# Designs tried in a protein design chat: VHH binders against q9gzu0. Part 6

Target 1, 229 residues: q9gzu0
Amino acid sequence: MGDPNSRKKQALNRLRAQLRKKKESLADQFDFKMYIAFVFKEKKKKSALFEVSEVIPVMTNNYEENILKGVRDSSYSLESSLELLQKDVVQLHAPRYQSMRRDVIGCTQEMDFILWPRNDIEKIVCLLFSRWKESDEPFRPVQAKFEFHHGDYEKQFLHVLSRKDKTGIVVNNPNQSVFLFIDRQHLQTPKNKATIFKLCSICLYLPQEQLTHWAVGTIEDHLRPYMPE

## First folded at step 24 (VHH)

Design t1
Fold by ESMFold2, fold request of step 25:
Structure t1 (fold): chain B 229 residues (1-229), chain A 124 residues (1-124)
Amino acid sequence: as target 1 above (229 residues)
Amino acid sequence: QVQLQESGGGLVQAGGSLRLSCAASGFTFSSYAMAWYRQAPGKEREFVATISSGGSTYYADSVKGRFTISRDNAKNTVYLQMNSLKPEDTAVYYCAREHVFTYGDRKYTYLDSWGQGTQVTVSS
């Protein structure tokens, strides 16, 4: 099935096997930590900072489309398994996250963060860290930026305001590196109806090769701008 | 590569009818839901109608009873029949492909592909 958040089987599996040479996905060789900061417009107000409970990596086979396009359009050639790995996209799913405030315990997805209607958030920032699995090395920040400015997701929410069904929506930032999984909740009062948009989950998209390209600094260094104290 | 091409827009008098078409290529058309959205000048793009791969339909309240979405899987085409048109229906109409999936215990919709749009103008 064509689900963008899951792995799938395709008719080209034999070709993929020939190109890969007994290697596990690169993403499976890492431990991850991810944090979500909701940055407020007001300078005095520190970000609402959340830690992702479990980062779930999923391989997407976008290179199969590139191979098919190359054969069909004569614009691509068949490549080595190493080159194909460098072009593969990793989905890093954050289905559950908890507030890093000291007085909040037991945060679940049902305590989802409200993104709209409100006027105080500037952007969502995701901070991704990795290390080799089973190493004693400290986590290091992945050299990539994951930001979703409020105007970009709010416009997409407005697209579906007239759509009153119960399904959630997925929206992405312009460079397609951050995907937000959004629940639409319809509230009624005696005086009016309102729809709110709550963030349930985040998925980060990046090339697998980025997992070994680290910026300088520690987790602490990179979280400090967002900490309440 | 996914391609969506709308056609059938134009100028029509209030109370009239128009049929939009969206020709699709580059994917297995029968496996996807398809939708129409519209954008009036100076306004946000808004949902009009959707049709599932199995043919189930859903409409925005503002067009229900006047518009009909349909699909022809043999022609890889989705249609929007618009009747009893009003000046407020004036907009650019966009065809979109919907990816519908379950994630955890919830159902989600992602509009992963859009056409370039076709202009519909309804004179008063």
Scores: ipSAE 0.625, ipTM 0.840, lowest interface PAE 1.0, mean pLDDT 77
Fold by OpenDDE, look of step 24:
Structure t1 (fold): chain B 229 residues (1-229), chain A 124 residues (1-124)
Amino acid sequence: as target 1 above (229 residues)
Amino acid sequence: QVQLQESGGGLVQAGGSLRLSCAASGFTFSSYAMAWYRQAPGKEREFVATISSGGSTYYADSVKGRFTISRDNAKNTVYLQMNSLKPEDTAVYYCAREHVFTYGDRKYTYLDSWGQGTQVTVSS
């Protein structure tokens, strides 16, 4: 009798196969919630916690047409697109996020977060939750670590600091699980030249097989460390 | 597998010239932008120049007018012609593959591959 884990894997594979036949993505079978915490180096400083307005899953199976369209429109290279299609990874896009200020009624402000120049952030933490669609079950934490340390993205910022073109940049954490879409703003004052790196969006990469790997606890349990007192 | 291999580095006197090459393999070279970066001792890696798939070039202010980036798609090679070299140009020079794409209403670049680098030393 195969290991319970092996059985689950087999069941998931069967489901995936069925969904492929229907041109449906596994990601489409889930509802997602995502939170972003900016953890500060100062321990006394409360983390800035944001709730993602909408999580957009992009899977290779159902996004093929869009990806190919992008190639045709010269938005993406063919090769990069093919590489993406070959990966068994789901992209979870967080294009917008709002501040979670529970202490202030109505204070939901969409914020573009400045990441540089500043040195007060220790790391960015993304918390991902999911549940099966049409399920009355609560959201469960996805068992994956999504962290991006300040040192890691700063290094990448510094690499492109001398670039004065208006092109945005994408930076990723070492394990390639968190991608930050960054807007570079060059400010020219008569006295100073300054560059600002502003966070525009976040994308999480998750192996498709991990979509059903949940940790224990509630959303509240997992947010607690980052919630304002 | 994506491979980038730099060559052409060496010792040169101030005011001299050097031409770096980066041989690319494992991908459709003509579809990607290529860039040069450099890292001096004790400093962070910095942008030098980039060339788009279409041949558009951009340079750091520090090298503008002295360096020229070019590419030969038939040879899967990107070049960096460095003229009027200065001691401050001493660094390990790296070749990088650059993805350029549009996401929403904005254009983004993503560096995903690096060479091993080639040492350039400019003596005073």
Scores: ipSAE 0.624, ipTM 0.858, lowest interface PAE 0.7, mean pLDDT 86
Fold by OpenDDE, fold request of step 25:
Structure t1 (fold): chain B 229 residues (1-229), chain A 124 residues (1-124)
Amino acid sequence: as target 1 above (229 residues)
Amino acid sequence: QVQLQESGGGLVQAGGSLRLSCAASGFTFSSYAMAWYRQAPGKEREFVATISSGGSTYYADSVKGRFTISRDNAKNTVYLQMNSLKPEDTAVYYCAREHVFTYGDRKYTYLDSWGQGTQVTVSS
């Protein structure tokens, strides 16, 4: 069984290969950065902040493909095409994330975050930043809110708690903007049976029209509320 | 639009049997896994059984040996045969559509649609 790091790399490569089979989208014109904050219920407890290693945009809309083809062929302007794509949604895949804590030795590795049965998390917050490709401009915050509250994902976990198969599950927030890819581990000790839900990956859904909608501030400004004092 | 409609619920005595049906429309039924869930009063919804697009079945431990999930693709219907019913089986039973897919190196299931549910009451 290969080195855990090797396995992760292979998994990522497989995901990339799957996504590459999909045609280029408007989102491919952007570079993305993403951070994940686990906000705790206790106000005195600092949020756990993670950086996504790579954000992969994917669009599986045949209509979009045709439009983009027209843009590439100089049949349509990008600006006019944006109007047509207004109702379409881009998927932003975050296959892996890493802790930003520098003070903890070993946190530099990609890790799965346990979401359940712990109850100390209030919500998951995803911060998305983007810039035009080939621009020397700094990343800008995307004007979108990505939150997943504990009560909402716990409810979905409980639905499948009695399901003891080894398949992962996907859960989403009520507005279907945040999708969590969850690994389930069933632990059986002689004394206790426990199920653990671990976050493996995240996918954000963003309307195409919002790709160029930026808020004010820097990455640091937006991370500040989640960083240790 | 995806539609799921449950039927077949009712009142039954302990030890009795019921057969639930879920009629599906608005999607290619044969391409999806289908599942049954139930929600007892004051409790969270829980998994009962699932059947893959290929016909593979899986059951919760609490219903294993008593319940049977099946499907008829020609009728776009999934069934739950419930035998040896117990008072503890009293619940609203829901039909659900399951997306099963591979993402990276793992297989995932996503529940994206639910029916309105059908009431099953088992008297002691």
Scores: ipSAE 0.823, ipTM 0.938, lowest interface PAE 0.4, mean pLDDT 87
Fold by ESMFold2, fold request of step 25:
Structure t1 (fold): chain B 229 residues (1-229), chain A 124 residues (1-124)
Amino acid sequence: as target 1 above (229 residues)
Amino acid sequence: QVQLQESGGGLVQAGGSLRLSCAASGFTFSSYAMAWYRQAPGKEREFVATISSGGSTYYADSVKGRFTISRDNAKNTVYLQMNSLKPEDTAVYYCAREHVFTYGDRKYTYLDSWGQGTQVTVSS
């Protein structure tokens, strides 16, 4: 007792226990805002910046299957409640967004951004903010990096370029924090048949405990590098 | 932990045959689709074949009629029978696990695990 970090951890654990009793997750107690920036390689070109219209949390708890849980861990021999809470993962899905370009009246739309073939994007950056639900507090940036460099997703697209079935693909960045849902669209012209890879949704994948670890700054501070002109 | 281990690679003359195996462990093998990919020197990895949990198969155009993917759920093993081999088939062959699921109104495939690969060399 008396140690501020130990007391905060104990309080968080009690909250989690109460939420499981009600069949609610920690993520259900937060409001989210998310922004997606497509950062261009050209130094002078401002990012294409979008605001996600609704962040859709999907919870994965112990032993529950989900769209991004690749394999159930059959190696568990003994787990404490504390270890299980640390492994609880939230998926934050962003299927729809609206442009933040100043010369366009913003309309919410399905995500439909061509990622390949093109050579002008350096990376995708997702900016995640949270606050306690129904709070009047400003949203604060979640302390996590959500970046997906073009080389990392392009090589995965090339892996399936010769695959002509009609299913979409999901690819992840090396840190497994960003998952891209990709539609493979086969374009046909009188002279050519080409495949393009279109981004249809983004999922951010992080431990639930990360949701209460905030970095410094406001939304405006963090968006400024990406704001279009 | 998911583990995929390929074997059966080697040197073979053009027109010959090889059978690759991929031993899988750490998951319920019969519930997943499995695939083979290959990577030639200096090129990107490319799709070869996939087999669903229900046994349906799909092949790249470059190998149709020459390669056959199959699985033995009792042995947790996926196979690639490669016939009429060409020098262009020279590559490291990788086994992969595919998670297939529905998201919205579409199906998606996630390649979540890869083996270490086995070398196949086809001489002329």
Scores: ipSAE 0.624, ipTM 0.833, lowest interface PAE 1.0, mean pLDDT 80
Fold by OpenDDE, fold request of step 25:
Structure t1 (fold): chain B 229 residues (1-229), chain A 124 residues (1-124)
Amino acid sequence: as target 1 above (229 residues)
Amino acid sequence: QVQLQESGGGLVQAGGSLRLSCAASGFTFSSYAMAWYRQAPGKEREFVATISSGGSTYYADSVKGRFTISRDNAKNTVYLQMNSLKPEDTAVYYCAREHVFTYGDRKYTYLDSWGQGTQVTVSS
């Protein structure tokens, strides 16, 4: 069995290949950066901050048929609701993320973050930044809010808690702007059965018209609330 | 617009049978997996059964051997045959559309649409 890291790398490469074979979109004219903050309920506890390794943009509406085919063949990426497919929306895929804590040995590796069973997380916040390709300008914050509250994704986890099939699950926030790709692991102990939900990947939905809507401030300014002192 | 409409619920005695139907519209029915969920009073919604676009079925342990999920693509309908019903089966039953797909090297399921539900009550 190949090195887990090697397998992850191969999986990422496959995903990249799948997404890049598709038609050029407006989103392809931008470079993206994304950060993921796990905000804890305890206000004194600093957020766990992660950086996305690579953001891959995909225009969903241009690939409806391919997505549907992928669903049939179980070979393609997430299909949103038909309503979303009818909209000019770009998907921003974050296949992997790594800890921003560079001071801790081993924390810089790509990891799956456990979301359940735990109740100490208040919400997941995704911060998206972009710039025009081949621009010397700094990345600017995209004017959009991407949040997924604990109560909302926990509810969806509980719906499938008794489902013991081997497939992962995708859950989304109420406004369908954040999609979480979740690995489910069923652990059997002599005393108890436990199910663990791990975050593997994230996909953000952004209206195409918002691609050129930037807020003020630097990456640092926007990360500051989530960074350790 | 995606529409799912459940029917066939009602009151039944323990040991009895019911057949639920879910009529689907607004999408290519044959391309999607379909599932049944249920929600008992004061409890969270839970998985009951799923059927893939290819006809493969999977059941919760609590209903295995008693319930059968099936589909008729020509009628855009998914069914849940419920036999040997128990009071514990009392719930609102919901039909759901499931996306089953590969993302990277992993397979995922996504529930994107729900019906309004149909009430099933099993008396002791």
Scores: ipSAE 0.809, ipTM 0.933, lowest interface PAE 0.4, mean pLDDT 87

Design t1
Fold by ESMFold2, look of step 24:
Structure t1 (fold): chain B 229 residues (1-229), chain A 124 residues (1-124)
Amino acid sequence: as target 1 above (229 residues)
Amino acid sequence: QVQLQESGGGLVQAGGSLRLSCAASGFTFSSYAMAWYRQAPGKEREFVATISSGGSTYYADSVKGRFTISRDNAKNTVYLQMNSLKPEDTAVYYCAREHVFTYGDRKYTYLDSWGQGTQVTVSS
């Protein structure tokens, strides 16, 4: 007689084997919700909280030419589909969001949040929730931390401040779980020459199996510290 | 393990020249863009020059016409030839690896690896 933990592990292994045969990722079996909080340094100011309109899971086998490749020392190739399946990592992209303020009508928009020059942000926090597709169960928080402190991304912006080529930049937090896609705008007026760093997308990077490891609590429980009044 | 090791720094008189080298290992060198940055005392690190995997170059305005970035894929090495040096070029010079990719309709670069730096001092 097998124990429940052993049965669940074997069921997961069977699913992974089936997905490899169909060349599908584990992430394709999940629904996601993601929220982004820009946490202010001022203790009494509530975070600017946004709901991501669509979380886009991306595997290297689906977007190899156009996605974040080689941020780690291992690279995925177009020709090595079996080796890609063995690595089982996912990028979760969030290019569009909507404000959660009650007093703003707000619509879904491309992400275009000014991160610099400003000094009122303490950190960016991403809250990720998942559930199995076709499930009526509520979303549960993924057991992982996605935080990017102001000092960590500002330092990286300053390194490229004098760089005026048209490429955007990508910066990551120290534990390499949050990647910010940044456009640089160089404003030239008769009196001023200024550079602005604007956030245009966020990518969360994690092993796919983490999507089944949930923390305690509801979406509402985890959003409460960041909720606007 | 990605490794970047700079060399060729030293003391040089204003108007002189130095050639910096950055030896790279632990990755497919020819597939990556490479860059030089510098950090003067009390200042933040700043961009100097970059060279794409295909050999295209871009320079900061402050060094354009005086510095030349180049690469030798057979030796896994990036170079910075610095001519007509000025005291304001005094800094620790860092080699960096760049990932360049397309996302949506534009290119992005990610600076993921840095060397330990080599000191360049330009005397009057």
Scores: ipSAE 0.586, ipTM 0.825, lowest interface PAE 1.2, mean pLDDT 80

